Miniprotein binders against q53ft3. Designs and how they scored, part 158

Target 1, 195 residues: q53ft3
Amino acid sequence: MFGCLVAGRLVQTAAQQVAEDKFVFDLPDYESINHVVVFMLGTIPFPEGMGGSVYFSYPDSNGMPVWQLLGFVTNGKPSAIFKISGLKSGEGSQHPFGAMNIVRTPSVAQIGISVELLDSMAQQTPVGNAAVSSVDSFTQFTQKMLDNFYNFASSFAVSQAQMTPSPSEMFIPANVVLKWYENFQRRLAQNPLFW
Short names: E, the ipSAE of ESMFold2; O, the ipSAE of OpenDDE; V2, 0.75 times the mean of E and O plus 0.25 times the DockQ between their complexes.

## First folded at step 17 (miniprotein)

Design rb3 (at its last look DockQ between E and O 0.58; V2 from the best seeds 0.71)
Fold by OpenDDE base, fold request of step 18:
Structure rb3 (fold): chain B 195 residues (1-195), chain A 97 residues (1-97)
Amino acid sequence: as target 1 above (195 residues)
Amino acid sequence: SDREELIRLAERAALKLRMALQWLADGDPEFAKRIIEYAIRLLREIEELATTPEEEEIVEQAIEAAQEALQLLEQGKPDEVEEILQEAIELLEELIQ
């Protein structure tokens, strides 16, 4: 039903089902993780009027689990990105996962997903700054990528007078790159999700 | 105190309305609707705590705005919702000053 992704790691598609409505992923070496993506696999939707509350659990200095509500996934928003790197100093919140005697190695955190009523979820407040807006993040990333590419490509621009004859090489005029950049920006402005 | 509770609820309501805006932007009007509905419940609680005509007026306007937003969502007009929710948020911010 759910997947969990950490950059540079294999995707996890097999959550431990700890209850009918509760799923858990283990995150080894969690201290090196900045962001976690939680997503629905698309095989089983949430029942009507239900969604998923996404929690993060890490061991405190005493080895006790600290749970924090990261945010939500729904049928309408089946994936979400959460920043967990800054949460290590956060206070624990109420969570539905009880005292899971998960023998946790100190280096293993958990992502918990609780299937809940949307009306109940609406009343919950995620920890600040955990939920990364997918749209904003994507727009920012795309813009940064575009700028990076443009800057990179333009750094190789030379005038004809500066060109060294290389008959075996193909050359792309700088104006083509600029035109591409402008067109891409226009498309992005029209629809950030055009791709 | 009642005033402290009013402020707490107003802050919470404003937060929820901001969340609703975010969820609308993320493409989930259904959940946004649920959040707005909850915010309206909070606003009703605030209304009960209001002690001045000014507070009552502000809360009433916020309720009207939130209800209008909800109606627009139900009508499939999410593009018109942002301004209205922002108005409601501003009203709540005025209330806590």
Scores: ipSAE 0.784, ipTM 0.931, lowest interface PAE 0.5, mean pLDDT 88
Fold by ESMFold2, fold request of step 18:
Structure rb3 (fold): chain B 195 residues (1-195), chain A 97 residues (1-97)
Amino acid sequence: as target 1 above (195 residues)
Amino acid sequence: SDREELIRLAERAALKLRMALQWLADGDPEFAKRIIEYAIRLLREIEELATTPEEEEIVEQAIEAAQEALQLLEQGKPDEVEEILQEAIELLEELIQ
């Protein structure tokens, strides 16, 4: 029903279902993770009037699980990016997972998703600064894509003196890529949704 | 005290209205509407705790703004809701003073 993505890792699409309405993803090496994306796969929507409360769990200094409410996903907003780097030392939140017999390695963090009524979710308050706004996440992703493309294309740059003859190939001058990068960056800063 | 509880409820209601604005910006007016409905319940509790005419007027205006926001969302006009909810938030911040 759900997917979980950390930058640079394989997307997880096979949540451990620990109850009819509760799903868990393991996050190994969680201390190196700054952001996590939680999203609906699109195969099974929430029932009408329901959505998902998303929690982060990590072991405290005593090895006991601490759960914190990150935010929500809904049919109307089926994906969200959460910042978790600042949560690894925070206090626990009220959560629905405490009585569950969840299979878990003691030193591994988890993302928990609880399917709940929207009216109940509306009363819950996520920990501060956990949810990244959709505008911020779009801008951050787009900037990283821009940097990655420019760095990749620039790694193939050669001077005219270093070019080998290749009459059957098409070439573009490196300054075209630079001009495009600078123009795109300017437009993105002025209007993140300009496309 | 009643004043301390009034302030805590006002802070919570303002937080919920800010959450609703975020969810509108994210394109989910259905969940935003539910958050506003909860905020109105908090405002009704604040109304019961209000002891001065100034407090009563402020919370009444905040309720009216939140109710107007709900009506606009039901009409499919989420773009018109932002300023109205900002007004409600400012009223609550005045109440907290």
Scores: ipSAE 0.745, ipTM 0.907, lowest interface PAE 0.7, mean pLDDT 81
ESMFold2, look of step 17: ipSAE 0.712; ipTM 0.895
ESMFold2 (binder alone), look of step 17: mean pLDDT 89; pTM 0.890
OpenDDE base, look of step 17: ipSAE 0.779; ipTM 0.929
ESMFold2, fold request of step 18: ipSAE 0.724, 0.741; ipTM 0.894, 0.901
ESMFold2 (binder alone), fold request of step 18: mean pLDDT 88, 89, 88; pTM 0.889, 0.890, 0.883
OpenDDE base, fold request of step 18: ipSAE 0.782, 0.773; ipTM 0.930, 0.929
ESMFold2, look of step 19: ipSAE 0.730; ipTM 0.900
ESMFold2 (binder alone), look of step 19: mean pLDDT 89; pTM 0.890
OpenDDE base, look of step 19: ipSAE 0.776; ipTM 0.931
OpenDDE base, second read of step 20: ipSAE 0.767; ipTM 0.928

Design rb4 (at its last look DockQ between E and O 0.51; V2 from the best seeds 0.69)
Fold by ESMFold2, fold request of step 18:
Structure rb4 (fold): chain B 195 residues (1-195), chain A 97 residues (1-97)
Amino acid sequence: as target 1 above (195 residues)
Amino acid sequence: SDREELIRLAERAAYKLEMALQWLADGDPEFAKRIIEYAIRLLREIEELATTPEEEEIVEQAIEAAQEALQLLEQGKPDEVEEILQEAIELLEELIQ
């Protein structure tokens, strides 16, 4: 019913169903994962009035599972990106030099999805900053990419008085790049998916 | 104390209204509506704890704003809800101070 995706890994589409309303994906080597995408495959929608609460589970220092609510998926929002990098309880390096010489054995974390009533889900409180809107993430990435491109390109701007001939090279006026940047920004603000 | 519990509920209600705004922005007004309905339940608990006329007036205005937001969502007008919920959140922030 669900899929789970981590960048650089094969998508998981075969959740372990541990109860009629509970599904689990294993996340090996979870300490290297910053974000996970959870989505509905589209074959089986949630029943009317229901949705999915999405949890992250990792073993604590005693080896006991700790479950944290990441957020939700619903028929109206069937996919979500969750940030888990701040949730791993990561034992911070007390001595950064010593930490460079120690490698932990892998621990297994899990993503759990519990099918629940929307009214019950509305009362639950996800851990802070775990859920990332797919529209906001795309917009933020795209805006940063636009800023980076414009700043890089404009750092090469020269006036005609500074220019030397280069007949094998093509040039574009700097104002064309600026106009493209401004137009793209405006269109992105109006519709983040216009492209 | 009643004041301490009122602040706790107001912080929770404000958090839920912010969550509803996020779900509206994500394009799921049905779940956003369920979240607002829960926030109204919290606001009615705050109303029962309010002890001063200022507290009572603030929570009444927040309830009215949240109820208007629900009405607009039922009419299929999610675009008109953001400012109304932001005003409700600001009212709750006054209550917390």
Scores: ipSAE 0.742, ipTM 0.904, lowest interface PAE 0.7, mean pLDDT 78
Fold by OpenDDE base, look of step 17:
Structure rb4 (fold): chain B 195 residues (1-195), chain A 97 residues (1-97)
Amino acid sequence: as target 1 above (195 residues)
Amino acid sequence: SDREELIRLAERAAYKLEMALQWLADGDPEFAKRIIEYAIRLLREIEELATTPEEEEIVEQAIEAAQEALQLLEQGKPDEVEEILQEAIELLEELIQ
């Protein structure tokens, strides 16, 4: 039902189902993790009127789990990015995972997903700044990627006078790259999800 | 005190309406509706705590705005909701001052 992605790590698609309505992913070496992506696999949607509350759990200085509500996933928003860096000093919140004997190692955090009524979820308050706007993040990422590519490509630009004949190589005029960049920017501005 | 509770609820209602805006932006009007419905319940509680005609008027206007937003969402017009919710938030901010 759910997947969990940490940058630089293999995607996790096998959550531990700890209850009928509760799923847990283990995150080893959690201190190095900045962001976590939680997403629905698309195989099983939430029942009508239900969604998922996404929690983060880390061991405190005493090894006791501290749970924090990160945010939500729904059928309408089946994926979300959460910033978990900086949450290590936060206070624990109420969570639905308290009665579960989850074997924890000191270096392992957990992502917990609780399937709940949307009306109940609407009453909950996630910890501040954990949820990253998907639209903004995507737009920013795309913009940075485009800028990076343009800067990279332009760094190799040479004048005609500076060109050395290389019959084995293909050359792309800088103006073509620029035109592509401008067109892409325009499309992105019109619809960030144009693909 | 009743005043402190009113302020607390107003802050919470404003937060929820902001959350609704975010979820609309994220493309989930269904959940946004649920959030707005909850905010309206909070606003009704605030209405019961209001002691001055000014407070009553502000909260009534906020309720009307939130209800209009909800109706627009039910009509499939999410693009028209942002301004109305923003108005409701501003009203709540005025109430807190």
Scores: ipSAE 0.798, ipTM 0.935, lowest interface PAE 0.5, mean pLDDT 87
ESMFold2, look of step 17: ipSAE 0.695; ipTM 0.890
ESMFold2 (binder alone), look of step 17: mean pLDDT 88; pTM 0.883
ESMFold2, fold request of step 18: ipSAE 0.713, 0.724; ipTM 0.895, 0.898
ESMFold2 (binder alone), fold request of step 18: mean pLDDT 88, 88, 88; pTM 0.885, 0.887, 0.885
OpenDDE base, fold request of step 18: ipSAE 0.793, 0.788, 0.796; ipTM 0.934, 0.933, 0.934
ESMFold2, look of step 19: ipSAE 0.713; ipTM 0.898
ESMFold2 (binder alone), look of step 19: mean pLDDT 88; pTM 0.886
OpenDDE base, look of step 19: ipSAE 0.784; ipTM 0.933
OpenDDE base, second read of step 20: ipSAE 0.781; ipTM 0.932

Design rb5 (at its last look DockQ between E and O 0.52; V2 from the best seeds 0.69)
Fold by OpenDDE base, look of step 17:
Structure rb5 (fold): chain B 195 residues (1-195), chain A 97 residues (1-97)
Amino acid sequence: as target 1 above (195 residues)
Amino acid sequence: SDREELIRLAETAALKLEMALQWLADGDPEFAKRIIEYAIRLLREIEELATTPEEEEIVEQAIEAAQEALQLLEQGKPDEVEEILQEAIELLEELIQ
């Protein structure tokens, strides 16, 4: 039902189901993790009127779990990015996983997903700065990628007077690249998901 | 005190409306509606705690804005909701001053 992704690591698609409505992913070496992506696999949607509350758990100095509500996933928003790097020193909150006997290993954090009523979820408040807008993140990433490409390509730009004959190579005028860049930016601004 | 509770609820309601805006931006109007519905319930509680005509007026305007936002969402017009919710948030901010 759920997947979990940490950058530079293999995607996890096999959550531990600790209850009918609760799923847990283990995150080893959690101290090196900045962001976590939680997503629905697309096989089973949430029941009507339900979604998922996403929690993060890490061991405190005494080895006791500290749980924090990161945010939510829903059928309408089946994936979310969470920044967890700044939460590793935060205070714990109420969570639905407290009574569960989850095997915990030192240096292993957990992502917990609780399937809940949307109306109940609406009453909950995630910890601040944990949820990263997927749309904004995508837009920013794409913009950075475009800028990087443009800068890279432009660094090779030469005037016609500076060109040396190379019959085996094809050349693209810089203005074509610029035009493409401008068009792409325009489309991105209109609809970040135009592709 | 009642005043402290009013402020607490108003802060919470404002936060919820901000959340609703974010969820609209993220493309989930259904969950946004649920959040707004909860905010309206909070606003009704605030209304009961209001002691001055000014407070009552501010809360009533916020309720009307939130209800209008909800109606627009039900009509499939999310693009018109942002300004209205922002107004409601500003009203709540005024209430807690």
Scores: ipSAE 0.789, ipTM 0.932, lowest interface PAE 0.5, mean pLDDT 87
Fold by ESMFold2, look of step 17:
Structure rb5 (fold): chain B 195 residues (1-195), chain A 97 residues (1-97)
Amino acid sequence: as target 1 above (195 residues)
Amino acid sequence: SDREELIRLAETAALKLEMALQWLADGDPEFAKRIIEYAIRLLREIEELATTPEEEEIVEQAIEAAQEALQLLEQGKPDEVEEILQEAIELLEELIQ
């Protein structure tokens, strides 16, 4: 239902579902992360009147999780970029992930998404300056998704001389992926909403 | 004290109206509407705490502005809401000072 993207890392699209309405992504080596993108995959919308509260969790000096509200995603705004570089010493806030008792290493944090009523979300206050503008978030998210896809696909590239015969599989020439990537970037720069 | 609680509520309501403006700019008037509805609830609590005629007048004007913004959103006119909500925010800042 959700994806999570950090610059320079593979996109995560397989959240850990820790409850019917709660989803988690692990962020190893979180201290090197400045921004995180959270987005809906687009296959399953929130139910009517519902949305997602997005939390960031990091281990404190005792290894216990500290959760902070970053902001929200909704059917009307299905993606957001959050700045987390300034949050790694803040106090925790009220959060719906409470009974998780996993002892974590000091270098692993989490992004949590809780599906909640919009009326309840309206009463919650995110930590300041976590969210960025929607225009910049869309463009940055889209560019990072493009880079991630290209890097992932290209990691499987082989020359024709290196191929193992596999007649049951279909193949795409690597230059097709590159051409699509370049065309998409050009169109995105001209109009971030072209699609 | 009642004055300290009034200031706390006014700060929260102003923050919520600013959030509503951000969500309107992001193109989600439905969530913005729900944030404004919550802000109106806070404003009615402020109204109960107001002790001077000046405070009472300020909060009444803020409620009227927030209600007008909500009506414009229900009419599908989100473009007309920004100045009205900014007026309500400025009124709340007067209460805080």
Scores: ipSAE 0.694, ipTM 0.892, lowest interface PAE 1.0, mean pLDDT 80
ESMFold2 (binder alone), look of step 17: mean pLDDT 88; pTM 0.885

Design rb6 (at its last look DockQ between E and O 0.51; V2 from the best seeds 0.00; counts 0 for: pae E 2.9 > 1.5)
Fold by ESMFold2, look of step 17:
Structure rb6 (fold): chain B 195 residues (1-195), chain A 97 residues (1-97)
Amino acid sequence: as target 1 above (195 residues)
Amino acid sequence: SDREELIRLAERAALKLEMALLWLADGDPQFAKRIIEYAIRLLREIEELATTPEEEEIVEQAIEAAQEALQLLEQGKPDEVEEILQEAIELLEELIQ
């Protein structure tokens, strides 16, 4: 029903369903993550009058989970970017995930999504500025993701003189990746939501 | 005291109206309406605590602004709501001072 995306990582589309109305994604090495994108896959909408409250959980110094409300996703706004870098030392809040039997390690945080009535969600207050401006912050997040991919791919670049022949492998010229990168940046600058 | 509770409610109501503005900008007026409806409930609690004519007038104007915002959203005119909600937020900031 939901997806979770972090720059430089594979998108997660298989949430752990911990209750009929509660879903969880694991975030390994969460201390290196500044932003996370939560989105609806588009296959199953929320029921009428319902939406999703999105929480972030990380272990404190004692290994106890600390949960914070990040914000919401709804049928009308099915994706959101949340800044989590400032939350890794924040205070917990009321949340619906408390008694969940979830196995976790000290370096793994979680994103929790609770399906709730819109009227109940309207009464909840997310931690300050976790939800970022969708236009500017999504563009900056996406640009960081593009930079990360380009830097990673470029670290494997070799000249033709350095290549070892390998007829069982496919190769992509570095200029193809560069052209794709430049084209995507141009389209993103013209319309951050073109995709 | 009644003044301390009034300030707490005003801070909460102002935050909710700011949230509603964000959700209107992101294109979900249905959820924004639910947030505004909750803010109006908070404003009515403030109205019950108001003790001066200034406080009474401020909260009455904030309620009218929030109700007008709901009316515009029900008419399918979300573009016209931003200034009205900003006025309500500024009124609540006067209460908080």
Scores: ipSAE 0.402, ipTM 0.803, lowest interface PAE 2.9, mean pLDDT 79
Fold by OpenDDE base, look of step 17:
Formats: sequence, C-alpha cells, structure tokens
Structure rb6 (fold): chain B 195 residues (1-195), chain A 97 residues (1-97)
Amino acid sequence: as target 1 above (195 residues)
Amino acid sequence: SDREELIRLAERAALKLEMALLWLADGDPQFAKRIIEYAIRLLREIEELATTPEEEEIVEQAIEAAQEALQLLEQGKPDEVEEILQEAIELLEELIQ
C-alpha cells in the first residue's frame, strides 16, 4: 500500500504491518536524512473517508522513541515530502503506535503510517516545518534544473568568429536554447504540471 | 478561564485554516473542506465563549468567512478560497490580541 523514499537510498515498498491499520518503515542512519517521501503505491487506495497520518519516530537520548506527526497522505494527495532533519530535537506527540515491539537500534528511526478517518485527521496538527509542499518542491526543483541546464549550455557559447570548423559536430544557436528556456519557464509558471 | 479557553481555541482555529490553505495548495480540496468544517466547529465554541459585542462580531465574521470558503469549495472554486480564508485567519488573530 505504501512506499518510502530517502534520497540516495533504495525505495522501500514493503512496510512492516504492525496492525491492520498501521504500517512502519525502518530508516537506518536517520541522522543523515533530510527529507523523506511517503507515497501510496497505487495498488490499494484508502477506503472512503479515510487517509493516512504519517509519523516520524526517533530515539531520544535515553533510547526511547519520540513520535511526531509529520503530516498526511490521502487518495487526493497520494504522496508527500517531509523534512525531518530539524525534528530530531523536538518534543514527542501523541501517536497511535503504542508500545510496539520495534527493534530499538539507536541509529534507526521509523516512519509510521496510521490509516485513520479523515475527520479525525482533520483534528490533528502536524509538527511545524515538517510538511513540504509537493507543488512548491517540484517547482523549485524544476527551476533549479532549468537554471543548471541553461548555465551549463551557455558556458559553451561562442561567437561566430570564435567557431572552429568541425564538420562532424552539430551546433545549436544559443538563442534557440534561450527561447526554449523562456517558453518552459512560462509554461511552468502557468501550470507546474503542464505535461 | 473562559478567556484563556477562547484564546486557545482561536489559535487552534487559525492554525486549522492555515492548514486548509496548505492542503488546497497541495491539490486536495476535499481534505481542506474537512479541515474547514472542523474549524467552523471550533469557531462555534468560541462564539459561545465570547463575552463582548466586539468578540461576538469578530467570531461571527470569521464563521461567515469560513462558511463562504466551504461553499466555494463545494462549488469547485478553490482559487477563490485563499483570500477568504486569509481574512478569517486575520479575524482570529485580532480576536487573540
């Protein structure tokens, strides 16, 4: 039902089901993790009127788990990005995972997903700064990618006078790249999901 | 005290409306609706705790704004909701001062 992704790591698609309505992913070496993506696999949707509350658990200085509500996933929003790097010093919150026999290794954190009523979820408040807008993140990523590409391509720009004949090579005028860039930016600004 | 409870509820309601804005931005207006509905319930509780005509007026305006936002969402007009929710949040902030 759920997947978990940490940048630079293999995607996790096999959550440990600890209850009928509760799933857990282990995150080894959690201190190096900045962001976690939680997503639905698309195989099984939430039942009508239900969604998923996403929790983060890390060991405190005493090795006891500290749980924090990160946010939510729903059928309407089947994926979410969470920033967890700044949460490692936060206070614990109420969580539905109870005293689970989770293998407590000091270096391993958990992502917990609890399937709950949307009405109940609406009453809950995630910890601050954990939720990252998917739209904003995508837009920022795309913009950075475009900028990087443009900067890279433009660094190879030469004037006609500077060109050395190379019959085996194809050349693209810099203005074509610029036009493409401008058009893409315009479309992105209008609709980040224009494709 | 009733005043302390009023402030607590107002802060919570404001936070919920902010959350609704976030969920709208993330493309889930249905969940945003549920959040707004809950915020309206909080606002009704605040209304019962209000002791001054000014407080009563502020909370009533916030309720009206939140209800309008909900109606717009039901009509499939999420783009018009942001300003209205922001107004409701500002009203709640005024109530807390």
Scores: ipSAE 0.124, ipTM 0.619, lowest interface PAE 1.8, mean pLDDT 84
ESMFold2 (binder alone), look of step 17: mean pLDDT 89; pTM 0.889

Design rb7 (at its last look DockQ between E and O 0.73; V2 from the best seeds 0.62)
Fold by ESMFold2, look of step 17:
Structure rb7 (fold): chain B 195 residues (1-195), chain A 97 residues (1-97)
Amino acid sequence: as target 1 above (195 residues)
Amino acid sequence: SDREELIRLAERAALKLEMALMWLADGDPQFAKRIIEYAIRLLREIEELATTPEEEEIVEQAIEAAQEALQLLEQGKPDEVEEILQEAIELLEELIQ
């Protein structure tokens, strides 16, 4: 029903079901993870009036899991990105001499998803700033992608004097690319989701 | 004290209205509506604790704003809700001091 993705790792699509309404993904070596994506696979929606509360667990000093609410996924917003790097620093250091070379046993954290009523979820408060704004992240990534494309394409520009005729090739004036770039930037600033 | 409880409830209500704004921006007005409904219940509790005319007026205005936001969402007009909820949040921040 759910998937879990960490950059640079295989996507997980086989959650461990630990209760009728609770699902878990294991995250080995979680200390290297900055963000996690939780999403619905799209096969089975939440029942009407229900959604998913998303939790993250760290082992405490006794090795017992402590669950922290990251946020939510719903039928209306079936995926979310959560920042967990700040949570790792909030647990504090277990080794006061961390500059020493220590062989670390892999530590396992968990992502838990609890299927709950929307009214119950509305009363819950996630830990601060775990959820990443999808609009701001998309806009920044898209701007950088557009800049990169324009600079790359412009590096291949030639003048008419340098052009060798090739009747089997099609050409686009460089001003068309520039005009498209300027129009796309303006539309993106007006509505980042227009596409 | 009653003042300390009023402040805690106001902080919680303001946080819920901010969450509702985020869910509206992400395109899920149905969940945002549930959050606003909960925020109104918190505001009713604040209303019971208010002891000065200024506190009473502030919370009454915040309730009216949150109720107007719900009405607009039920009419399918989520674009008109942001400014109204921002005004309610500012009123609650004034209440917190």
Scores: ipSAE 0.592, ipTM 0.860, lowest interface PAE 1.5, mean pLDDT 78
Fold by OpenDDE base, look of step 17:
Structure rb7 (fold): chain B 195 residues (1-195), chain A 97 residues (1-97)
Amino acid sequence: as target 1 above (195 residues)
Amino acid sequence: SDREELIRLAERAALKLEMALMWLADGDPQFAKRIIEYAIRLLREIEELATTPEEEEIVEQAIEAAQEALQLLEQGKPDEVEEILQEAIELLEELIQ
């Protein structure tokens, strides 16, 4: 039903089902993890009126699990990105996973998904800054990429007087690059998914 | 105290409406509706705790805004919801001051 992805690692598609409505992924070497992607595999949807509460668990200084609600996935939003790097010092919250026989290795954290009623989920409050907006992240990435390209290209700009003959090279006027940049920014602002 | 509870609930309601905005933008509008519905329930509780005409007016306006937002979502007009929810949030912030 669920998958879990950490950058630079193999995707996990086999969650440990610890209850009928609860699934857990192990995250070894969790201290090196900044973001986790949780997604539905598309094989089995949530039942009508239900979704998934996504929790993060890490061992505290005493080796006891600290659980935090990261956010939610639903049939309408079947994937989510969570930033977990800043949560490793947070306070524990209520969680539905109880005393699970989780292999208590100091370096292993868990992602837990609890299938719950949407109405119940709506009453829960995730920890701050855990959920990453996909739209915002994409927009920011694209903008940074555009800025980087423009800055790079413009650094090579020379005046006509500064040009040396190079018959083997093609030249693009700087104004063409600028126009492209402006047009792209406009389109991006109108619809980040314009392609 | 009743005042402390009112403030607590108002903060929670504001947070829920902010969450709804997030889920409208990047998530599931259907889930956003559930969040708004819950926020309305919180607002009704706040209404019961209101002791001044000013508080009563603010919370009633927030309820109306949240209900309008919900209606717009039901009508398939999510683009018109953001401003209305923002208004409701601002009303709640005023209530907390």
Scores: ipSAE 0.581, ipTM 0.857, lowest interface PAE 0.8, mean pLDDT 87
ESMFold2 (binder alone), look of step 17: mean pLDDT 89; pTM 0.890

